# VH-VL binders against C2 domain-containing protein 3 (C2CD3), part 19

Target 1, 169 residues: C2 domain-containing protein 3 (C2CD3), of Homo sapiens (Human) (q4ac94r1171to1339)
Amino acid sequence: SSGLLDVGLRYRRSPRTAEGVLAARTVSISVQIIRACGLQAAAKALAEREPALQFSATVGVNASVTTHLSFLPQGEQRRTHPVACSFCPEFSHHVEFTCNLVTQHCSGEACFLAELLEFAEVIFAVYHENTKSASDIISIESCKEYLLGVVKVPTKELLIKRSGITGWY
Below, E stands for the ipSAE of ESMFold2; O stands for the ipSAE of OpenDDE; V2 stands for 0.75 times the mean of E and O plus 0.25 times the DockQ between their complexes.

## First folded at step 7 (VH-VL)

Design m20b (from m20 with heavy chain K58T; framework fv_libivirumab; at its last look DockQ between E and O 0.07; V2 from the best seeds 0.00; counts 0 for: pae E 10.1 > 2, placed apart)
Fold by ESMFold2, look of step 7:
Structure m20b (fold): chain C 169 residues (1-169), chain A 121 residues (1-121), chain B 112 residues (1-112)
Amino acid sequence: as target 1 above (169 residues)
Amino acid sequence: QVQLVESGGGVVRPGRSLRLSCAASGFTFSRYGINWVRQAPGKGLEWVAIISYDGSYTYYRDSVKGRFTISRDDSKNTLYLQMNSLRTEDTAVYYCARGKYSWLRGYFDYWGLGTTVTVSS
Amino acid sequence: DIVMTQSPLSLSVTPGEPASISCRSSQSLLYSNGYNYLDWYLQKPGHSPQLLIYLGSNRASGVPDRFSGSGSGTEYTLKISRVEAEDVGVYYCMQATQFPWTFGQGTKLEIK
């Protein structure tokens, strides 16, 4: 759990399109999942209780990352594809969460999202995807994934930093 | 159709307890902050308490702080108000009111019908 | 606590005529995000309150366009362009800028 995750967050007003978005203004929260490092320590700690992880903890994990906003349902989460056999994977992954105001007209849509952003977080979960273990080639356990760590990044700085938030967490 | 239905009101003596419930339907309960607002007979509206959409924050008006506890059970779509050490001044109709996505700031767009609490000796 | 003061406290109006209710706060209701958190509610006789106006000037869903809100800072006004019999009740302003949320005393609207 000593690993680091390099991410970027941006708040942007979305352009309007002809259908489906006429009367309500939408705002996008852009999330970039750039890279991670230091995953060997997390993998080794987990391997102490999960013997099937011993090989990956030595040579590299097949890392993937999920992300979601704390005020949206968990079904809105997104996931990177795995990056194979690395303790410092490069994801270069971009997702965009579209947020609507429930009852606010044009001039107020950023204000309502701003209320949510004061206390919200972007939640990242880092997994190892163990698709073929040496001990379980025939078993269904060969498709198991393991949680390496969770990172939560507060969103309140998006209210004042229009260029966004970038950094290691 | 958004609905809020309060229950659990009644007549009690001072110093006793009551637990109010507010059953919610017609919306995703876990995305909204919910408030209790009360109205004493012949008086105006008085905000009592709020619980944020995720349950992480609660706030109370000073006159009920330490005696009332607001809580939510998202698996049952139900809001609660535990009212301890009741006083005659707590006599009122109690409404639950749905807030906006904003977890702390007014905009009570749906209200229940209210449940009556009478505290008298 | 922010004190909300309504005037008048009672108002008798002939149907079809305009009505105006003012609400003053003891402190500015302007929040750091540039919005004034001032709501207006109507409580019809025997009913629970209903939202009319939020953020000072926005009509809630289903509210007739004869209702309008204006104001900023410490002074707010609810206007009804043509009062109808169904508008009878008690009107409350409420601030949500600073805890605790506080209501005005109410303005009773009656038909002459």
Scores: ipSAE 0.007, ipTM 0.499, lowest interface PAE 10.1, mean pLDDT 80
Fold by OpenDDE, look of step 7:
Structure m20b (fold): chain C 169 residues (1-169), chain A 121 residues (1-121), chain B 112 residues (1-112)
Amino acid sequence: as target 1 above (169 residues)
Amino acid sequence: QVQLVESGGGVVRPGRSLRLSCAASGFTFSRYGINWVRQAPGKGLEWVAIISYDGSYTYYRDSVKGRFTISRDDSKNTLYLQMNSLRTEDTAVYYCARGKYSWLRGYFDYWGLGTTVTVSS
Amino acid sequence: DIVMTQSPLSLSVTPGEPASISCRSSQSLLYSNGYNYLDWYLQKPGHSPQLLIYLGSNRASGVPDRFSGSGSGTEYTLKISRVEAEDVGVYYCMQATQFPWTFGQGTKLEIK
């Protein structure tokens, strides 16, 4: 994969007030997706296999980023809004993942969030959305998206650094 | 079954060096932080040092800083404690103890049987 | 350094009776991640220490339910609902909230 993604990860202890006592047993993993750069190289590489992307590889991609915590179900995945026609999209996206401090395995054994985070990753996937035909805009779900790249950021340092994890990946 | 077996203890004079080893088995060694904890004769427990699962982090009690070095060889599933400039107050049974979380301030869920270090003139 | 103070330092208990050991820290053991890093260990005579309670109130695997841990902040308690002969030994609390990790003095439990 080519390009870089500027992200921020924070471990937040603040419980949701609406959940009362149950909120005290949860924390939030804050994820910020700030910007990407260098997406043209990825687009060009993809365009070699997908001629439909030749134009986008020249003028700019319609980029969106999915975020997933490796220990959470796929259904918890989040996605940014798309940024049109750019190889250096500015997302300024923020998402909070609520996590239980303690989870129960099927065996009945307790699993602590700290254990999960020690070996977990935040997975970012950058996609290009093909907007070739105005007629295909009828269903956003019918739009073809292409994977430009994937970034994986280990979460283990969230357990040590109070300032969180920030930077280009 | 998880096992930790310490070795390398002995009797040495002050100022000398000694290297302790802790052989691990029954678990994926490279996924755990490991600690050294010592106990002077007739005294309580004293945490000495920790090394993270990947070796990137080490911490020591102040009294051993600059003299002791904790290290690990994952290919041999072995933890080490290089002890230099030994003092009489270093006399103790030295235990290796597995930490549940290598990147957290963890608890010691498994302990070795210990190896005895005696520093005497 | 965080100073851990146990009380009492020794106790003699009749089998079947309850026991309670206190552990006080010189500062709060609540870490920024929401956990209290306070553990309890038992060292039986002639044996290595063994984990009883971790993170304040969680019983380790294989530990009888007569053992329980409670507390927060700077005050923690280990309770044994019904002491048995096999519970003889020295009990230690340990904080892992701040380096260096420190143990209490130990509490020697004997049977009357």
Scores: ipSAE 0.031, ipTM 0.663, lowest interface PAE 3.8, mean pLDDT 88
ESMFold2 (binder alone), look of step 7: mean pLDDT 92; pTM 0.949

## First folded at step 9 (VH-VL)

Design q1 (from k18 with heavy chain S30D S56D; framework fv_levilimab; at its last look DockQ between E and O 0.15; V2 from the best seeds 0.00; counts 0 for: pae O 3.4 > 2, placed apart)
Fold by OpenDDE, look of step 9:
Structure q1 (fold): chain C 169 residues (1-169), chain A 121 residues (1-121), chain B 111 residues (1-111)
Amino acid sequence: as target 1 above (169 residues)
Amino acid sequence: QVQLVQSGGGLVQPGGSLRLSCAASGFTFDNYWMSWVRQAPGKGLEWVSGIYSGGDTHYGDSVKGRFTISRDNAKNTVYLQLNSLRAEDTAMYYCAKGSWRYLYSGYFDYWGQGTLVTVSS
Amino acid sequence: DIQLTQSPSSVSVSVGERVTIDCKSSQSVLYSSNNYLNWYQQKPGQAPQLLIYYASTRESGVPDRFSGSGSGTDFTLTISSLQAEDAAVYYCQQYYSTPYTFGQGTKLEIK
């Protein structure tokens, strides 16, 4: 048994007025985080090493998904709202990333978005927040979040309308 | 109204530990990136750490391995555990709110009042 | 890490005068038409407060005399007509990548 992360990626042109030729046009890349399944197996596996997860591994995890495009600034990394006490949470979350059609690399060279997307990845990480154990203010572990799984998907693959990612944990 | 109220800090010897707290109100706390920024006496600002949730944390190089940021969403509080303190850790520590929900970025639109940490033998 | 260098480190200006503070980034903080560069004001004995974000957008409540400009690696904070209450230290800050970093600060004094 493996986990399934159901996601989608779409892009839309969005003309914008900005200073400079490089910012004349943008594309909005929309990432849909629909649901994650099979989280119990992941939680159980982690519970073997993390006793704090034993309870959650039986009753349900509080899951959220982080989304990041590899070529975007770290600050553009986004996270879904948490879905409480579920092994198959439905997020129905849409994340939009605004990208320039043309950007400037650190080298000063112009780079087209198409070129970036050819080599770019979308990084998904599924986390469990152990909120029930957060009763002790002194314990750092009580506030610990656990990575249930992470997957990196080439952007070009997602653009071909692939929505299902399995085996991410 | 957004408020960040800090507590903790004080005087500690080198090698000692302190725990800082920042209680937030006036916004949906669990949806925001929170950070700690410090300022040595008479010096500039230094980003220390950031957290969306426990386990997904970021640290400045100067504190990595020694400081631990955490949060309790039920209490709307972010913490900074300072271990293995050094003289150079002496600073006013500020908690800061990220500007945008569900985002790891954010200009810091709200700041705590600061708490002083003094590391001295 | 991205280093931010401000200039000048300190400046003394009379009320009513124009003030410009520069911030240079070791690498571009521009992406998707947004510059991940902010400006803060810190008055003596107070916490910093946000002035400008995305290089040129004023935070709510910030007087119109404050403006930000620049793109990529070069940024400027401008106070068009300095007021007495503007005496403070000003910091630029990037959040393009972690660790987030600040400039060393510019102390603005009133003559």
Scores: ipSAE 0.027, ipTM 0.687, lowest interface PAE 3.4, mean pLDDT 87
Fold by ESMFold2, look of step 9:
Structure q1 (fold): chain C 169 residues (1-169), chain A 121 residues (1-121), chain B 111 residues (1-111)
Amino acid sequence: as target 1 above (169 residues)
Amino acid sequence: QVQLVQSGGGLVQPGGSLRLSCAASGFTFDNYWMSWVRQAPGKGLEWVSGIYSGGDTHYGDSVKGRFTISRDNAKNTVYLQLNSLRAEDTAMYYCAKGSWRYLYSGYFDYWGQGTLVTVSS
Amino acid sequence: DIQLTQSPSSVSVSVGERVTIDCKSSQSVLYSSNNYLNWYQQKPGQAPQLLIYYASTRESGVPDRFSGSGSGTDFTLTISSLQAEDAAVYYCQQYYSTPYTFGQGTKLEIK
């Protein structure tokens, strides 16, 4: 990885659902995508293979981040809006993944979630969105996205750290 | 216009090896998940393998350890290396494009015309 | 792995009739409101073609007589007012998790 991503993960019961069957059977993995930094090295490497991006690699990328949880369907990925022209974007984005685990072998969904978290990951993909701007008026490129990097954060530390996992990755 | 042009295939002895190719055009190949799906004569479809340009490779249970998927983004081509072939691997092999970008496969919206692999003798 | 079982294995019907094909999953392919199940049509000598994704969303260019329904573990493909060109093998497929899996297929024949 050529950059860093500042994220937070929490294993959370659903406090807004104070009563009922859903509160007993739903848990959440809360993901916060706070900011990134150091994206210029990745942008320069990308620009060597994609010359149209050489300007963005010098002035800043239009970064966005997708997030998905390895044991959920890939279609449940979530995406931030792009942050324009920066190598250290601030996203301040929050995502929750609800988990309903049903079993005929064991009581309690939290027990099975703990088993999944032992081997699971939260996967972040950082993109540059090459869009038309004042600096790109001559190029007229639109709607191209380029992968800058991937960050995988294991979820097993949630089993040990009750307040969650935060930091740079 | 999306096109997937397959090549390779043919007759191979049991225990042999073969490399299938699928050349893509009409879309930004680097951005998409590519898969292989096979169909034995007179049988149904079986997902074999999938790959995205910066992500992990994935395999069906029947081919793990014997088949290797790879890609060359400079040539817009995905490959399937078939090793330790058995009679049961005889099938039409299809190349398929995932509908979503990057790490994500989605459903298969475009398919190649297929390449026959026959394992005999 | 998620196993998909289709029924019937084969059906022979006349033009203009209604046909239903069922697909049962060994575990739920629903997350939130999304069902990760597709339907494909494969005519003789051709590659499969996508008909339905997300259980009920028709792919562009697919005739209105094709519809998908169901949720969780039980899904149905319906062909209303069958046409001669609909003779094919139909497959359900899950894309909830790898390894992706297909049903055994349902052969639809015209009498």
Scores: ipSAE 0.436, ipTM 0.767, lowest interface PAE 2.7, mean pLDDT 83
ESMFold2 (binder alone), look of step 9: mean pLDDT 91; pTM 0.938

Design q2 (from k18 with heavy chain H58Y L103F; framework fv_levilimab; at its last look DockQ between E and O 0.05; V2 from the best seeds 0.00; counts 0 for: pae E 8.2 > 2, placed apart)
Fold by OpenDDE, look of step 9:
Order: C-alpha cells, then sequence, then structure tokens
Structure q2 (fold): chain C 169 residues (1-169), chain A 121 residues (1-121), chain B 111 residues (1-111)
C-alpha cells in the first residue's frame, strides 16, 4: 500500500558490440534500480499465507528487482543482485537493455523503437529470496522466491525523468 | 581466458544421488547466467537447469522436483544436485555459461568438458 | 514448450560442397527484430561449441564458411564449402522462452 520503488530510465544510442549491421542499429535503454522501500508491509502481508516468510517479515527480506520491457521477450528480463536482510534495500544497479532501432511489429511491419516506447511499459517485480535453504545444496526447495509486489509503468513516463513508484504492492 | 572445469558424476543406482560441480574462471562469474545441459548417450542435447547470478533457478520439466541447481559466487562454482536419479537421467552433463550478464537468458558461449552420469542397477 | 525440428537428421557430403541444415520451430522465436535461435557444433567426444547466435551472427573465431539465416520459425545453417574438420553434429537451440530447447541434431559426415 505504501511501498516505494525508486527507478529511472535513460535512453542512449549506443551500438552493440561487434554484431555487424545489427550492431549499428541498436540503442541501449538503461534502467536504474535505486531503492525499494516499504517491503516489510508486503512481507507481512504475504507471511499471512506463507509461514516461511514470518521470520523474514520481522528481520528483513532478501530483495531483488526484476525489470522487463514489454516489447522484449521474457528471456530478456533482468534482475538486480539481491540485497540481504533489508526492508529498504539500496540496489544502485544499472540494467541495460539492447534494443534495435527498427523492429518487426506483430503485424509484420517494421516499427521504430521510438514508436514502441510510446506504448511500451516497464514491468518491475520485487522478490524475496529465501536463502535459509540455499545453503542446503541437497534441498530441492533451496531457491524459493516470493513475489512481494509488481508495478507496471509506461515507458514514456519514465523517459521524462520520473523516479519513485508508489503503491506497487 | 574463460574456463569451465567440471567434476563429479559417476555410476549410481536408481534412486541415488550425485552432485556435479563446475568451476569457472576468466570472467566475472557472479554476473552471469549459468546452465546445465545434458546429453544421453547417442542422443541430442537437453537443457536441464539454469541459475541467475542472484540465485533464481529454472528447470526443465523432466528434472523439476528432483534436481537442484545452485551456485557459490565466492568460489566461482555452479552445482547440480541430482536426486532420485532414474535410468533416463544417464547422460553427459555439461555446464554452460550464459552470454549475457544480468539476464535470465543467453546463448551458451562457453561449455565445460562434461561429466558422465550413469544410472544403472 | 517450443519444439525445434531439424532436417535432415543426417547427411553425408564431400569436401568443398555446400551444406544446408534446416531448423523449424513450433512457434516464432522472433521478437524485437531478434531471433532467439542459436547453432552449435559438436564434434565427436567434445562439448558443443557455439557457431551462430541470434540466427545469423557468427561467434568470434567461427570460420566465414558458416552462416545462419532465417527468421520467425524457419532457420538455416549453411556451410558454403565443407571442410574435413566440419564433421560433427549440429544443433539449433532457442532461448526465446524457458525451458530452453534444442533441435534433435543433424549429423554431418564427410564422404
Amino acid sequence: as target 1 above (169 residues)
Amino acid sequence: QVQLVQSGGGLVQPGGSLRLSCAASGFTFSNYWMSWVRQAPGKGLEWVSGIYSGGSTYYGDSVKGRFTISRDNAKNTVYLQLNSLRAEDTAMYYCAKGSWRYFYSGYFDYWGQGTLVTVSS
Amino acid sequence: DIQLTQSPSSVSVSVGERVTIDCKSSQSVLYSSNNYLNWYQQKPGQAPQLLIYYASTRESGVPDRFSGSGSGTDFTLTISSLQAEDAAVYYCQQYYSTPYTFGQGTKLEIK
């Protein structure tokens, strides 16, 4: 209800590394993941349904943030490093997405990246990683993640130097 | 120079367990997606599991609930714990490096030498 | 899951000849002008080696005789002039979505 995700987005024209013609037609979209706040409330809410989160909801969560551009495949989703045992983690993380200036739209026609960005959204998801079982290599449940919250932001809004997203959980 | 050196594997009875290791060098290990790919004798390649730098894990359906991928970034090593092994798990297991840092995905630009796992009664 | 089907399953070709291997996906692996399809070469007794990524980009160190083409669901690996050392099994692979999947492989033998 009162969570804050501080993020930024920058558009830079930078070619990809040594990929010939394709490299010459690429740009980099940089997403900054700065800080997430209010994670305790989210964790407590989840702990009502997930007893395994009761401890973390008290002492701190191991938070990471995933970033996905709506016009990229799911496989292009990126994630911050986890910040351990905090309800207000500072990530200070920069994620760069390499995008083609010209792409094929669903219609099969060429579409410029600028047009895509006009209608695209960035999807942020904050996860808690249960690390207690991570030390147990033989445990099948060693890498359980819990979704704390999700927010979708129009790309065009982020391009105008908006930072700070509230109400993501 | 990027290197992936594997260890572990061997012969095991059905229902048994093994642990595979892959030690990485020559790159910032903690930033990259790592995967395990296996190949049954005389068969093709099958993606088994992947792990993000932050610890998120993914599995093929055939191994879900039985295999566990993990990593120790301090040791630059990725592991695959093989539990409840079946005859069909018999394969050469390869560790593979993802091409992109901070991605859930990537093509595999470097591969380990492989470790053989044989499940037989 | 995305299934990849290669053709042919095996082929025998003489040195110097052109070879084409096809890979068809059950669904499109094209997004944002990138095809999430790769080609690997596996020589006998060795680990796979990356040849082509994003359908048409050669990995560093890969000879120019190797090329990839195609888009969407249909892809082709081409060896313009086959060399003796090219005897291997070739695999296409998608990483458009998990689980990652490989084609069944194409065994290329030298006559």
Scores: ipSAE 0.049, ipTM 0.675, lowest interface PAE 2.7, mean pLDDT 87
Fold by ESMFold2, look of step 9:
Structure q2 (fold): chain C 169 residues (1-169), chain A 121 residues (1-121), chain B 111 residues (1-111)
Amino acid sequence: as target 1 above (169 residues)
Amino acid sequence: QVQLVQSGGGLVQPGGSLRLSCAASGFTFSNYWMSWVRQAPGKGLEWVSGIYSGGSTYYGDSVKGRFTISRDNAKNTVYLQLNSLRAEDTAMYYCAKGSWRYFYSGYFDYWGQGTLVTVSS
Amino acid sequence: DIQLTQSPSSVSVSVGERVTIDCKSSQSVLYSSNNYLNWYQQKPGQAPQLLIYYASTRESGVPDRFSGSGSGTDFTLTISSLQAEDAAVYYCQQYYSTPYTFGQGTKLEIK
């Protein structure tokens, strides 16, 4: 596979609050986006179809990563800050998604989060973004982002591994 | 049964403002994505705005900066505040419900009856 | 923005015939193994109604004669045996990314 992404996933219960019962009804899915490597091959392939990328494909991309859960709306996705001019960026980024223990899926029937996690995925998308320069400020196209790759990590192991899921994908 | 009842349309002069309302019943409103979609007379559909159950908002390019979507989960109501109205905003405005609770959904299984907004003179 | 182009813009056919309506996207709407494309039916004076989501999955209560196919950028709605009540305007819609967009519509008339 070209390009790899080093990530971690963990399951955490929400702490109790003054509304204690409501806090017991939610959990958090912790997502860590640690680093990537091997991005040059993806950038070169994209540059064949996008001439604006030819310089970045040679010297380094300005990478950022979005993440979302397959059972949450895409509009709730989160994003790292870009890491400038690298084919092996270090992000060290952490996000948490708050999830209800009971939710609706398919036919409008209620389901438990555990049932959902058995078949769900965390989706990561890696982008190149432009860095501002004198020539880039003048160019309209310098404001665009370009998709370098997508990684999907199944969530089912969160049901049995208390330390979570960590590794390269 | 799911029902979306709209109100707040009418005739307004260019530069004016209106607030559209959509009252929901028959489902757990707070769990669902809600959107506004408009249709100019004799024209096709245009997505205007959407709001997730968690409160994130999204807008079409032609209305960004002029329209504001909001929701009141206690009243089961989604709103669209229309400001700086132009003749091009004349349309039937539909309120629409996303299909899946707590899941990302940009497709709409139930629609309101429509509210006409006319911007003239 | 993702532009959706439908063809034909209008079609007039007899009951019982097969009708196809195409929708072409300016870029792929395939993400995370799903095609983020819907089909709606709108009868005169009514709000649109959902027919098909995820390119090929029929909504509850939609007759079997409606089917969707395609992936990526090219999609097709097929009515395998046209009925009189199918006269309407049909729209494809993407929800791959905001702003969500619709095709311009295809008007289906009964001869």
Scores: ipSAE 0.012, ipTM 0.528, lowest interface PAE 8.2, mean pLDDT 81
ESMFold2 (binder alone), look of step 9: mean pLDDT 92; pTM 0.935

Design q3 (from k18 with light chain S33D T98Y; framework fv_levilimab; at its last look DockQ between E and O 0.02; V2 from the best seeds 0.00; counts 0 for: pae E 17.3 > 2, placed apart)
Fold by OpenDDE, look of step 9:
Structure q3 (fold): chain C 169 residues (1-169), chain A 121 residues (1-121), chain B 111 residues (1-111)
Amino acid sequence: as target 1 above (169 residues)
Amino acid sequence: QVQLVQSGGGLVQPGGSLRLSCAASGFTFSNYWMSWVRQAPGKGLEWVSGIYSGGSTHYGDSVKGRFTISRDNAKNTVYLQLNSLRAEDTAMYYCAKGSWRYLYSGYFDYWGQGTLVTVSS
Amino acid sequence: DIQLTQSPSSVSVSVGERVTIDCKSSQSVLYSDNNYLNWYQQKPGQAPQLLIYYASTRESGVPDRFSGSGSGTDFTLTISSLQAEDAAVYYCQQYYSYPYTFGQGTKLEIK
């Protein structure tokens, strides 16, 4: 079984408000997270090991998607708002990442964004927030989040208008 | 006014468990990354765990598999479940608020008063 | 993991004097013109308090005598004119990557 994560990636020059010089040296990378499908199979598979997911695997998951560009600091990871009780959530979410055109990520030397994007990945992770199965608000299990799937996609593939990702679980 | 009020902790034997709580007020709790930072007696600060507003979690290597961070946004509370406690887990535990909304990160602009956890035979 | 090393580990300074505390990271914490490096002050018996974020931006309410500088791997916290109430342990901290890490701390005592 497989699911589909419909996403897109675009970039455009992004002027920074702080300094005019910096405005010319940054690009805004926009990641669109449109929808995820086929989450029931993932939930059911996970429910075999996590009994707390049995209910959600039947009626619907509360799904959110995290997005991370591999060359950015971990602190730049973004997340969609959760869509409740759906196996095919529509997020219609746009995430903007500000990137330097030139950085020193490559062994202390100047590295161009184009080079970074050539070898970088966008990491998507789909999570379920287990809010419906909680019987005790003081229970740790009632506040647990579950990873339904994760997929890493080369940025270069998304830049050539690839929008469909399947088989993340 | 932002406030973080901690509770829980105490004395426990090795192998035991404790649950820490941190009740937040004065800000939209559900929008912020929350973390736990600990400090062994006479030692420095160590980041323990963090939890995103939506529930994603991260852990320091020393506590992975033993500690669990969680949150109840309806109660504006973040928790730390400490299992399989060791002597080296003895520390003052602080909850800390991340400064940035909707991010898995942030500098810690507000801290709880701390909760002492002592693991001893 | 990113290791942060502070220097000195301890220092004793008279009131009114200038104090500098260094923090070196094992790798750069700079990206997009932001240094993911913060400074905290911890007074005896208290929780840490944020002083500086993004290496050089003072937190609201922090006295002007505190300043942060540096970029990449080398950072400095400066107290231009030390006051008696500044006796504390100071920590640098990075949040560039997980796990977040702190320097070992610098104990500042007043002579």
Scores: ipSAE 0.023, ipTM 0.679, lowest interface PAE 3.8, mean pLDDT 87
Fold by ESMFold2, look of step 9:
Structure q3 (fold): chain C 169 residues (1-169), chain A 121 residues (1-121), chain B 111 residues (1-111)
Amino acid sequence: as target 1 above (169 residues)
Amino acid sequence: QVQLVQSGGGLVQPGGSLRLSCAASGFTFSNYWMSWVRQAPGKGLEWVSGIYSGGSTHYGDSVKGRFTISRDNAKNTVYLQLNSLRAEDTAMYYCAKGSWRYLYSGYFDYWGQGTLVTVSS
Amino acid sequence: DIQLTQSPSSVSVSVGERVTIDCKSSQSVLYSDNNYLNWYQQKPGQAPQLLIYYASTRESGVPDRFSGSGSGTDFTLTISSLQAEDAAVYYCQQYYSYPYTFGQGTKLEIK
């Protein structure tokens, strides 16, 4: 579908803590989900197939974003709070994924993670979540969510860019 | 002032084809959902087809596979191609405008005057 | 498909009286606090005209004597003080899911 996400990715080697070597074996991948725009086009496209979405596609969607790192288990997926009734929501959401380094050599600390980042992606999925009716019995349509779009951001630039990756996708 | 001026229609034999036209004025045609609704003599209304401004189409069960809705935004015109016509397709055919820009409103705020299609013998 | 059943099929009523027309849907047409149900009026020899959308919202120019109510599967069109020009056939229509469907119609006659 169409639409854009404004996101930021940061890579930082965990600084040594009081625990020493075990803390040094982890890396934090910081994911910022800042805002989205252009969601009306995606909502309108869905409303062509789903008439019940027509109201939300005219006045605003209740957007939330899931995010996960392609080489971590899907149970590590994280999700923003929903932002009500907007086609350009501000999420200002920050998550950190703690990743284990897998080193094959006694002198290298990022050998395996660097190999994963070369081909990996951070995957964002944008959903519309319908609100439940306050006056009716809970039904399947009051709990439905609709996928508005998927954004994939390659992680390979984290290997070389100190400032990380940021921008609209 | 919104106007929907219909043309086409007439008498056709079973198995024949016909194209209905609906010329629109008084609004930005390319931004609106357009639809066809028919009414057999002495019967109620039946939704036939609709087309989104972006080109997605939907059809009623009784006409799916035989009828084709299309639009020409340069001519501000919506069309209904009626193929493989049956006696049961005899009806007054109305074009109708959706009320919201870019979306299926599901409600039709302006209607054409109707075009009669008769399928006989 | 969602079937809409109107009752009564026909009614004959005097000017000034109150008329109710019911529309029952085979499935709920309520989604996110909106009921996807419309009412149309069709006078003899004319195209249908929109009266009410979202179950209860009057279209611009529709007299106050027309009102819609109901939610989910049960809907009602009410004419609070019938006028002679209200003689027509009335249809409910759902736009909750494709294909869109109409009720069979209710013929309102003046006696």
Scores: ipSAE 0.000, ipTM 0.473, lowest interface PAE 17.3, mean pLDDT 80
ESMFold2 (binder alone), look of step 9: mean pLDDT 92; pTM 0.945

